VHH binders against Flagellar brake protein YcgR (ycgR). Designs and how they scored, part 19

Target 1, 263 residues: Flagellar brake protein YcgR (ycgR), of Thauera aminoaromatica (c4kar8)
Amino acid sequence: MAELSTPSPASPAPLDGGRGDELEKFTLRGARQILQLLQDLITHRGLITAHTGGGHSFMTAVLKVDEERGRVVLDPSPDPQANRRALAAPRLTCVTQLDGIRIQFPLVGLGEGQDKGRPALFAPLPAEMLRLQRREFYRLQVPLAHELSCLLKAEDLARKPVEVSARVIDIGAGGVAVVVPTGAAEFVIGGTLPACRLALPDGEPIELDLEVRNLNRQTQRNGTEQLRVGLRFAALPRAADTRIQRYIFKTERALNAKARGGL

## First folded at step 13 (VHH)

Design V56 (from U3 with A33W)
Fold by OpenDDE, look of step 18:
Structure V56 (fold): chain B 263 residues (1-263), chain A 121 residues (1-121)
Amino acid sequence: as target 1 above (263 residues)
Amino acid sequence: QVQLVESGGGMVQPGGSLRLSCAASGFTFSSYWMSWVRRAPGKGPEWVSTISDSGGSTSYADSVKGRFTISRDNAKNTLYLQMNSLKPEDTALYYCAREYYEDFGPWFDHWGQGTQVTVSS
């Protein structure tokens, strides 16, 4: 009777799996700091996107911090289905900004209830909050004129290998977002696309492995659908990372110059 | 500095129409996906609509689908929301928001002060 070792629940993927050491510098773990930041979010009426996994998210806001009970109170979604997904999710990934700084924090143990007679969501205070001040975690919105593309090696519905040329809409050190025609390939969240090719303006395409992390459907003016796909760099060579960072830096500089009337 | 300024809100009767505008400045507007978000009194915020950088692709919440139309003029750095067949349930503060899409999905890094829409008989 071989004791099927129940696979240990996969440790929640680090907020940004590949750069864990660098992220530590921007991670708040102090209770007082966390409380203050949450209070600041309340004061500024921060719009929070809460991700429940599976490509689903809903908008929320921090309503109250209950220090005595060690919990945060959130606005529920006006969509009951979103709330159900939230409550069923083992973890919420909350993303927002304060004073132009990206803030990300996990919530675990979400419950529903009432606050002052109004429906509310409750969660224990986050154990950590990520405050990203540095450009290193900056995602560049790719100018339309650059026409960056990524050749995705995927499978179709019949599991036949297909290559899809996808437009890159944003790029960062951790990954890219792309748009593809719906039906061009089948994407599975958590799936890996091996040996893809990212085309940058400065040279030969970069070969890299991509992990599908998120899918979002959009409708084109002509009625056709397209998919936004969030892709994580599964394995990025150092040389490739350097090239990507250089591109981002150069492009950002150019955009800023243009915005200042210099171009 | 990134600025988003919403306008066009007001009071309208049920079944009426409004057109919201959002003037964007301080960034390359044409490079960003843009969204409308709203917050009704006593309720949580909700996503309303998103438009691609080029304006070629749009998405809508089910609650507004068929009634609202998002559009943009990149030459004018302006985002629009045409709202038709307005209902009392559409009463909210409407925000223009700049959207990012990362591995975990969409999020908003900037939004304006909002414009108030009130649908009342």
Scores: ipSAE 0.879, ipTM 0.957, lowest interface PAE 0.5, mean pLDDT 90
Fold by OpenDDE, look of step 15:
Structure V56 (fold): chain B 263 residues (1-263), chain A 121 residues (1-121)
Amino acid sequence: as target 1 above (263 residues)
Amino acid sequence: QVQLVESGGGMVQPGGSLRLSCAASGFTFSSYWMSWVRRAPGKGPEWVSTISDSGGSTSYADSVKGRFTISRDNAKNTLYLQMNSLKPEDTALYYCAREYYEDFGPWFDHWGQGTQVTVSS
């Protein structure tokens, strides 16, 4: 009788795949802490963006924490299709803010039902919640005047290599968001763009590999479409990380000074 | 401190129009993408529209496409939502929200108290 070793449940993929060790300090795993934070989200009527993968998301809010059943109750989307996607997703990534602190948490095992006669989504309590307090995880909105760009090495519809100069709209330690003309290249979520070049104001472009994580279509005033692309740094050299951080800090400081009337 | 203050809500008849405004302060408004989100009574929140930092790009929920127009005046640090052909289903509290777009997609880090829009006969 060969004891079928039940495969140990694969540890949930870290919320931020590349910086697992650094994020541990900001990760709440205590049941009481998690419950309290969820209650705080209810109290403050926190708007939550829930990402279902594949470039899709919907807005939600925590309606109730059911401690007895060990579940969280969420508002469903007014969009039935969004709810279907949510229910089909193996994992939701929920992102919000409370008291100026970014909060991120996964939900697994989403179901639908009714709470007090109203449609609701149900999930087991999250196993962990990330509270990002430090600047190291700051995401900078890049000022238009900086004209920060990233040369993307991608493929077109015919799988021909193309280079696309993309404007960087935000940057953080983990990646960048860019805008590109629609049709300039084909992007596949989960795909890698090798040997891209990020142009920073302080020196030579940084060569790096980027992973496509999210895609979002926008319409320009002239009726043309643009694509926002969320990109993760796949392998960032330490020196590059330092430069990026320096740029972010410098820019943030300047923006804050300007906001205070100092510039 | 980041502040977003919505205004312009009210009661209108079906088919009517409203223009919402959001006054932004405490940050460099022109550097941020901005969005409108709404929450109807007894329903979950819903994304309505997003506009780029320069105002050159916009996006809309299917439920409001062709009826709503998002715009901004960066010199005035103000976000707008022109709402035409209003329907009872548009009845909601409307929030102005500051948008981030990361590797996983969009999210909102700040929003106002909201302005109430009521569409009823």
Scores: ipSAE 0.880, ipTM 0.958, lowest interface PAE 0.5, mean pLDDT 90
Fold by ESMFold2, look of step 15:
Structure V56 (fold): chain B 263 residues (1-263), chain A 121 residues (1-121)
Amino acid sequence: as target 1 above (263 residues)
Amino acid sequence: QVQLVESGGGMVQPGGSLRLSCAASGFTFSSYWMSWVRRAPGKGPEWVSTISDSGGSTSYADSVKGRFTISRDNAKNTLYLQMNSLKPEDTALYYCAREYYEDFGPWFDHWGQGTQVTVSS
């Protein structure tokens, strides 16, 4: 979300994390449905995060839909660098919500211009839009007290092996997000970290390969910096998937029990 | 249901200060990273600041760095934005937003109605 992220890897960003087959039933492809959904975003003044790749994103909104020309009109970023990245990107991945439903759509062929004297970005209407219920995009926000960790087998700037113990901040079916001190290792979007170890409470750590999908910088209270790293599971064994799903279910159930006054 | 309610906006002269608050309810506030986003008149939304779930780390847009301070009180389920040395360019509707972080990066799954900040002579 931070528009001023320092990492700028060259690797392309994923569109939907490789779950395209299961997402097909939530995909709108009809021109009338797409136009109506875009109009709903305009009416509700949806706040859109547009991902330009390389861990970069900016915020935007749909200003209007030009049905006759088959175009959507977006607010440009106040950051000129974000606009340059958007115009150069082969694809924008736009993500927002409407009434608790995740809305995601690609834009390609982005151009620059003016709309009624105001700078604007233009793109052809998207060929598809995803509508996902909360159940279909859920990621457990790991309670801080759990101190869930993942040992990353990464490389430093000189491409020498390093091991980094990273706190897991969220976990879902397709991956984890972690935090590490900036400079603990070098991460490249699209790079693979083989044989990492995810420590779950219910037994031995899980060995798994992780793919770096996003990088985002944060500043700690003492002025030093840390990095949020979005990681996708690669080649996840069935047993590992089962343990991850069980951890998510048990933790959510425990959180619900506390919310209802039980322990 | 998830609710985010912003408050503390108002009119202030250039150089002045305001403290925005966001009351959160209907979810485990301490497990979420939170952000402030603003929308100036006639312009698109702009990310302002993000704070980690524990409050131990933050990030800021360059336009506000050194002037604004994000903070949170997890015991009170409240997010704050201390805004100092305000400029006319800071005039905007300020939203409190709840963050999800997928492998493709952050996005917001909920935001409030916003609180108006106006900086004018």
Scores: ipSAE 0.689, ipTM 0.899, lowest interface PAE 1.1, mean pLDDT 85

Design V64 (from U3 with S31F)
Fold by OpenDDE, look of step 15:
Formats: sequence, C-alpha cells, structure tokens
Structure V64 (fold): chain B 263 residues (1-263), chain A 121 residues (1-121)
Amino acid sequence: as target 1 above (263 residues)
Amino acid sequence: QVQLVESGGGMVQPGGSLRLSCAASGFTFSFYAMSWVRRAPGKGPEWVSTISDSGGSTSYADSVKGRFTISRDNAKNTLYLQMNSLKPEDTALYYCAREYYEDFGPWFDHWGQGTQVTVSS
C-alpha cells in the first residue's frame, strides 16, 4: 500500500517576488480580515482591474462573498474574450483601491457560472491580500530647488552610448519622471537603461537600472521642446529604496509645512 | 486629496450625443493618463477609453470605437468624453479614473462618483 504522498500545496508565489519581506507587514492572511476587506470592496463598489497575464486585463468588481462555499463572486467582463482569457489564466492579479489604499490580491481557480440567474465569475477566496498605503503610490513633485537629477546611460540616434543628465520632476517608490532635451538621446518604451545614477540631496548618487515606461514630448511656451521620460526602477537595491522613501517623506513634510504657513 | 468629479451625464435618445467632463484636483493632472470606465446596470464594469498624460495617445474599447472621443485640457485639469451615436447599451454610470501603470499593467488608483448616462427612446 504505497502511501501516495499528497503533493504539498505549492506555496502561492509571492505577489511581488523581490520585496517579499518588506511587503509581509502589509499582507493580510487572516480569513476574517480578508473577508472584511472583500466586503468593504463590495460596499464601496470598488473598481478592480484583473490582470490575466500577457499584458491583458479586464475590469471587474466583487459582487458577493460566499463564506459557506469559501468563494468570491466577481462580475464578468462584458467582453467574452476577456472572460475566456481570465478563465484560462492560472492566476489573476487583482488590483484596486479603497480609501486611497492600494489593494492587491491573487485569485486562482477561476470558474464561470451563474449567481441569481446572472453570469458570474467564481474563485476561491484569496489566501492573501496586500494593502499598500498611499506612500507607495505617491508621486512627489520634486521642488526645483532640490535640483534632483538622474544621469541616464542611453544611446543617441546613432546608437552611440551617451550620458544624459536629466532633471527629475517627480519621484515615487516605483520610479521617476525626468526631463531631457529633445535629441539628447533615443529612448524606447520598454527599453532598459542600465547603471544609471540618481542624485539625491542626502548623499552619494544611487546606481540603478531604469526601464523606460513613458515618453512625452512637451513644447514649452518659449518653443523649446522637452522630452519627459517616465522611468521605472527596474532593479532597486533595498538601501536605495529606503533612501528614496526617506527623501520623499522628508520633502512631503517640508512642503506640507510650507503650505500650512510654517517657515 | 485627489478628487475626480464627473459631469455632463443625462438622458438622450438613441443616436444622440453627450459630452462628459471630469474635473480633476489634488494632483498634477498632466502627469497621469486618464480613463473613462463605465458600469451598466446588471453588468460588470467596462473600460471605455484612455488618454495619455499629454493627450498625444488615445485608446478605445471596441464597443465605443469610432463613436467616442476622449480628450483633455491640462490647463483646466479637465478630462472629456465626447459620445456620439449613443446606443441603449451605452446606458451606464460613467467614471473618470486616474490610471496608474505598474509592471503587471495598468490599473485605476482613483475614480470619481460617476455621472449617469441613460440612452432610451
């Protein structure tokens, strides 16, 4: 009688593989907490973006929490193709906000059916839900006086390596927006800029890899064209993340104090 | 505090037109892509359209393509949705939503209370 060792349920892949330890404090794993949060999403009619992978997503909402069956009921997409993708996906990454707090949770084992005669999607209750406070999504507008800059390692039109010193206009936990002169370098969305240097006021520049996420050409009133480049932190060391967070926090406090008439 | 306030909804006949507006405040409007999302009665929410931060790029759901036009005035911190050739199936609560993009894709980190659009004969 060979004891069929029941394969240990594969631990759900961490929501964000690289920041696992730091995110743990923001991760809800308690059944009651999860149920409450899902109920709150229902109450507030939270708009959920569900990512199916491959760059595809659809909008949904939590319709019901079925505690007895241990499942969540979701609105299907009006797009049948989106629903097919969702059902075929091994995992959904659901993202929304509640009271300005980012909520992220995985759903696995999605199925379709009917709830009270209406088409619905069903999934087991998430094993975990991530609550990230505003701090993580906040984009600080960098004061001009701080002269925050980023040295970009890019290529010119001839594919020659060039270094471009770019002014940082906003910064968040996920990346920076910079302004570069038009023609200084060629940027490609999705491209990686390796070994760039972010200069913060509090010390030595931070070396980091950046991914181009957005390009926006702006014509200034004086007729000068500037290129705004949205950059994601592709690989941010923990120490660098801490420094960036500290800078943002400190700057926000200062700005708020100033706004309140504080010297 | 981020605020998005939709307006311009109403009742129209099939084939009619409406222009929705969204007044944005509490953030640098010109730094964010903005979107319209709608939720029809008894249906799930649906993405309608997105416009880039500068307004240089727009995208539409297939269901509204060719009929709806998204635009923005960054100087006025206002998002617009021109809706032409309206159909009964366009009946929904329309939300203005701020788009945020992460490694896993876009999502909406803020949205308004919505404006009701009703298309009925």
Scores: ipSAE 0.865, ipTM 0.954, lowest interface PAE 0.5, mean pLDDT 87

Design V67 (from U3 with S31R)
Fold by OpenDDE, look of step 15:
Structure V67 (fold): chain B 263 residues (1-263), chain A 121 residues (1-121)
Amino acid sequence: as target 1 above (263 residues)
Amino acid sequence: QVQLVESGGGMVQPGGSLRLSCAASGFTFSRYAMSWVRRAPGKGPEWVSTISDSGGSTSYADSVKGRFTISRDNAKNTLYLQMNSLKPEDTALYYCAREYYEDFGPWFDHWGQGTQVTVSS
């Protein structure tokens, strides 16, 4: 009688694989807390963006929490194609806000059916929900006019070293997001890009090591595909950190001043 | 505090036109892409249109393409949606939404209370 070792349920992939330890304090795992938060989303009619992968997303809302069945009921998209993609996706990444706080949660095991005679999507209750205040994870959206760039030392598909100049789209204390042309290099989540160069407007480029934390293919509205790469500062010298912080602060101040009608 | 206030909704006959406005405050309007989203009775929310921060790029849902035009006046911190050739299927609560981009893609980090558009004969 061979004891069929029931495969240990694969631990749900962390919502944000790169910030796992830091995000834990903002992650709700309690069943009651999750239920309450979902109920709050219903009450406030939260608009949810559900990402299906591959640069695709659709809007949804929580319609109902079925505690008895342990499932959440969602509005389907008016777009049948979006629903098909959602149902085919192994995981949805749902993002919304409540009272200015970002709420993020995964849904797995999506199915379709009817709720009270209306089409609906069904998923098991999320195992975790992330609540993030913006200020805790602040990332400056880099103005296009700054032309902030990062020279990435990466490898191509043939594992040949390549240098890719990437536009920085956002920057924070912990890292940068960049956009690269599709096919410019091969990136692996968890991989390290050594001796990269971050170009700030205020001086010489900063040499730093970067860790790939996220990859997202985005189709621009114009049909152009871009790869967004989330990069963590793996080893940032103190002087570099200071420069980055200064840049962020200065830029924010300038942006705020401009917004207030200040020259 | 970020505020988005929609206006311009109303009742129109099929084939009619409406212009929605959204007054934005509490943030640097010109730095954010803005979108219109709608929610029809008994249906899920639907993205309608997005305009880039500078206004240089626009996108539309297939359901409204050719009929709706999104625009913005950054000097006035105002987003607009010109809706022409309205159909009963366009009946919905229309939300102005601020679009934010992260590594996983775009999402809406703020939206208003909405303005009701009703298309009925």
Scores: ipSAE 0.866, ipTM 0.955, lowest interface PAE 0.5, mean pLDDT 88

Design V78 (from U3 with T28I)
Fold by OpenDDE, second read of step 14:
Structure V78 (fold): chain B 263 residues (1-263), chain A 121 residues (1-121)
Amino acid sequence: as target 1 above (263 residues)
Amino acid sequence: QVQLVESGGGMVQPGGSLRLSCAASGFIFSSYAMSWVRRAPGKGPEWVSTISDSGGSTSYADSVKGRFTISRDNAKNTLYLQMNSLKPEDTALYYCAREYYEDFGPWFDHWGQGTQVTVSS
């Protein structure tokens, strides 16, 4: 009788795969801390976006923490389809804010039921909660006026090389998120896009290799489908890194100044 | 500091209309997509509508499609929600929310205190 070693529950994929070590400082794993944070979310009526994958999400809130049963109770979506997706998802990525601090946590093992006669979603307590206090993990939302773009060297459905001009929607030290029209190219998670060109406002485009880390199909409300592509800088020269950091810093400063009424 | 202040809520009869406003401050309003979210008594929050940063794209929940119109005035840092043909089921606290995009998708990184909309005969 070979004891089927129950595969050790795969350590939840780091909330942010590439920055695992840095995020550890901001990750709560203590049961008491997690409970307190969840209670705070209840008290403040935090609006939570729960991502189910595939570009789908729904709004929820923590209704109750059941310590005895070790579970969190969530509001279901008014949309039955969203609830179905949620229940079918192997993992929810929940994101919210409290006092301006980003809070992110995974939920697994979602079920439906009733709490005090009301429909509710149930999940085991999260094993970890990410509380980002520092701007260090800040991804700059690129102002529209900057018109940052990335020329992607990709392949189409026929594996023919194509160049796609993608709008950069956010940028950080580790990569960019871009939007492309659906069908413009085929992207594979983990695939490398070589010799791409990132256009910054301050000078010549930066040539760099990009790794596809995330794909999110977004159906625009107008029915137009867009593909959001998360890209990691695979090989970034030091000079390019410096330029990117400078751009981020300068832009953040400018945004802050404008927000303060100075510009 | 980011501030979102909703206004325009009130009591209205079924079939009536309301226009909500959200005054934004403390950030570059024109750089963010903005949304309306609502929370009805005894129900979970639900997304209502989103408008892109430029105002060129809008989307609506099926429950409000054809009845509600989201708009924005970037010069005034103001978001609007025109609500027509209101129904009792539209009764909720309406939040103005700033949308933020990350690799996993969009979420709301800021929202106001909300404005109460009550549809009742």
Scores: ipSAE 0.864, ipTM 0.959, lowest interface PAE 0.5, mean pLDDT 88

Design V80 (from U3 with T28P)
Fold by OpenDDE, look of step 15:
Structure V80 (fold): chain B 263 residues (1-263), chain A 121 residues (1-121)
Amino acid sequence: as target 1 above (263 residues)
Amino acid sequence: QVQLVESGGGMVQPGGSLRLSCAASGFPFSSYAMSWVRRAPGKGPEWVSTISDSGGSTSYADSVKGRFTISRDNAKNTLYLQMNSLKPEDTALYYCAREYYEDFGPWFDHWGQGTQVTVSS
């Protein structure tokens, strides 16, 4: 009688496959910590966006933590179609904030039922929860007046090297988002752009390697299509990091001052 | 510190209208898409509407489409929701929320305390 070794449930895919090592220090895996964080979300009535994949998401909230059964109880969407998508999804990516800290966690094995006579969604407790402070995930929307740019070393459709000057629209400690004209270059998610140059207002451009993390086509009001490219800093010298942080801080302060009627 | 303060809620009869406002501070308002989210008693939260940073693009939940209009005044750092033809089903706490978009999709990184809308005969 060969004991069919039940295949060990495949470890849930890391929340962010590209940042796995860097995010580990921000990932909670302790049962007690996870329970506490979920309880905090209940207490604060955290609005959660649950992503079901395919560009679909719905709003939810944690209603209850059932420690005895090892499950979390969620509000279903008022939209039955969203609930169907959620139940069909192999994994939910839940994102919210608590006290300005980004909270992200996966849920797998979603089911529906009733809690105290009300429709509810049920899932096993998450195996991990990611907590990212502002410094790790904050993205400054770059004022147009600053005219930040990034010279991208990319390839065209013919794989010929091209340099594209891209406007930086947001910047954070981990990377930049830029806009490029459609067709200016070919970008591949996961691809590396070596020896790019980020221009900050405070000095010489920073040379750095960038990794393409996201591509989004946007149609402007005037009908012009632009490509938004999310780029991760693949190799950032410490001095460059300091400059970027300083720029972000200074700019944020200035924007806040302006918003308060200052200057 | 990011602050979002909702106002304009109240009690209205079915078929009535309300205009919600959200005063934003502590961030560059014109640089962020903004949204309204609501939570009805005994129900889960529901996305209602989103407006782009410039105000050039708007989106609505099917449940409110044709009845609600989202708008913004970037000079005043204010978000609005005009609600017409209100129904009892629109009874909810309405939140102003700042939208953030990442590779996995949009989420809300800040929201206010909400303003109560009650539609009752």
Scores: ipSAE 0.866, ipTM 0.955, lowest interface PAE 0.5, mean pLDDT 88

Design V89 (from U3 with Y101W)
Fold by OpenDDE, look of step 15:
Structure V89 (fold): chain B 263 residues (1-263), chain A 121 residues (1-121)
Amino acid sequence: as target 1 above (263 residues)
Amino acid sequence: QVQLVESGGGMVQPGGSLRLSCAASGFTFSSYAMSWVRRAPGKGPEWVSTISDSGGSTSYADSVKGRFTISRDNAKNTLYLQMNSLKPEDTALYYCAREYWEDFGPWFDHWGQGTQVTVSS
């Protein structure tokens, strides 16, 4: 009688694969903490964006926490197609905020049913919830007027080297997000783009190595598809880091001043 | 502190029109895409429309396409939603929401208290 070793359920992929160690201190894993946070989301009627993958998402909210059954009850989308996608997705990435703090959690094993005679989505309680205060993971949304760009050294589908000028949409201490035209290059998560050039307004471009951390295909409102690429600074010289930090600080200050009715 | 304050809601008859406004403060309004989201009684929240930071791009849910128009005045830090040909199904609490993009996609990092729209005969 060969004991079929039930394969140990693969540990859910960390919410943010590249910053795993740094994010651990912000990750709630305690059952009570998770329950409390979910309850808080109910109380505050938190609007949740649930990502199903493939660039698709829908809005939801936590309706109820069923502690006895160990499940969370969610509002289904008014869009049946969104619900179908959600149910077909191996994992939902749920994102919301509470009191200005970003909350992110995965849901696995989504099902549909009824709660008190109303359609509802059901999932097991999340194993972890990420609570991030803005200061520690601040990414500056780059003003369009700054026209930040990053020259990416990548490969096309034929593995031919190509250079792609990408618009930088956000920047932080750890990396940049860029937008590239669809089909401009082939990107692989975990892949390294060597000797790229980040153009800042304050001087010559910074040469740096970038690691692809995330890929998101976005359909613009005009029907144009764009690829958003999340890039980590793989090797950043200290001088470059200082320049990036200075740019972020200066830009934030300017934006804040403008918001306050200043210049 | 980021603040979003919705106004312009009310009761209208089917086929009527409303214009919602959202006053934004505490951030650089012109640097963010803005959205309208609604929540009808007994239903989940629904994305309605988004407008880019510059106002150059707009998107709509299929349920409101052709009837609703999102616009913004960056000089006034105000977001608008013109709603025409209103239907009972449009009855909802309407939220103004600031859109933020991350690696996994868009989400709303701030929203207001909402303004109630009721479409009833």
Scores: ipSAE 0.869, ipTM 0.957, lowest interface PAE 0.5, mean pLDDT 88

Design W42 (from M9 with P107E)
Fold by OpenDDE, look of step 15:
Structure W42 (fold): chain B 263 residues (1-263), chain A 119 residues (1-119)
Amino acid sequence: as target 1 above (263 residues)
Amino acid sequence: DVQLVESGGGLVQAGGSLRLSCAASGFTFSSYAMYWGRQAPGKGREWVSGISSGGGSTAYASSVKGRFTISRDNAKNTLYLQMNNLKPEDTALYYCAKQDYESGTFEYWGQGTQVTVSS
């Protein structure tokens, strides 16, 4: 009876190296943001997979944040061997999910002790936490030469309807990121932009509804401030989806060919 | 330092109304989109509503749409949430949040105000 070695759960594939710059957008480094996120994990009783290296991991949870001491309290594994590995590891990689968002953070300087008479693991507060919204969909960085644009229907500060032609910087099956001049229009996360028009190179613009998902201020090299708006497709007709997918596929293929020296 | 102070919570019967306020200080209030979130007992924090910096654009969670109204007074540095037709499921600690343009999301700064809706 050959013991079917249950394939060790594949170490979550390193988040595909989107250029280090993209991960920075999802990395929280503010002390308050980190504390808030840790508190949210406590409140949700979120189970955390703690990776100790060498393909080993154990399940834990944040039990407490000790702000005064600048440390996080973790639930120890029921497996003493797992705890020994954790304590011996130079770095613990913690992975969890909250509200469909993947959260990853490192812990260094792990120690053991007691919290209120119960065994606990202690670590200094993480210096950074990665919050990755499951962009369920690969995001293509749009080549500047394509001049992909989206006409946004929004309101200005005076509550007047405005149309803003925004450059599309990335596109995926789930949405687009655009850049607009600061002050061009009013945006709010969760807001809907109805009857927008996405211009693709292959034909007539696609009319679609967009939902604002994130708002980032970016300073360009020339010192000009721009607003990056992350937009989700709120309702996408099948025909539009097909066109978007085709564009992404063609563009990726071309970029890959160029990278290989073929163009 | 950024400060957000929520008020206006209390005990109300189902079908009743409350108006929450959030007093903001320590930043240029009129330059930031603002949000309301809530945390029910034993549940995670959820987004409730948002309003743009100038107040021209608003957004609502599906669970509160048509019942809640977000507004702001930039001259008073105050965010409001009018809650009508309250339901027991609206029982939560309510927080106001400031847009974070660096992270692209929003941050909660206050201690929250308790809203309890009785059957």
Scores: ipSAE 0.874, ipTM 0.965, lowest interface PAE 0.5, mean pLDDT 88

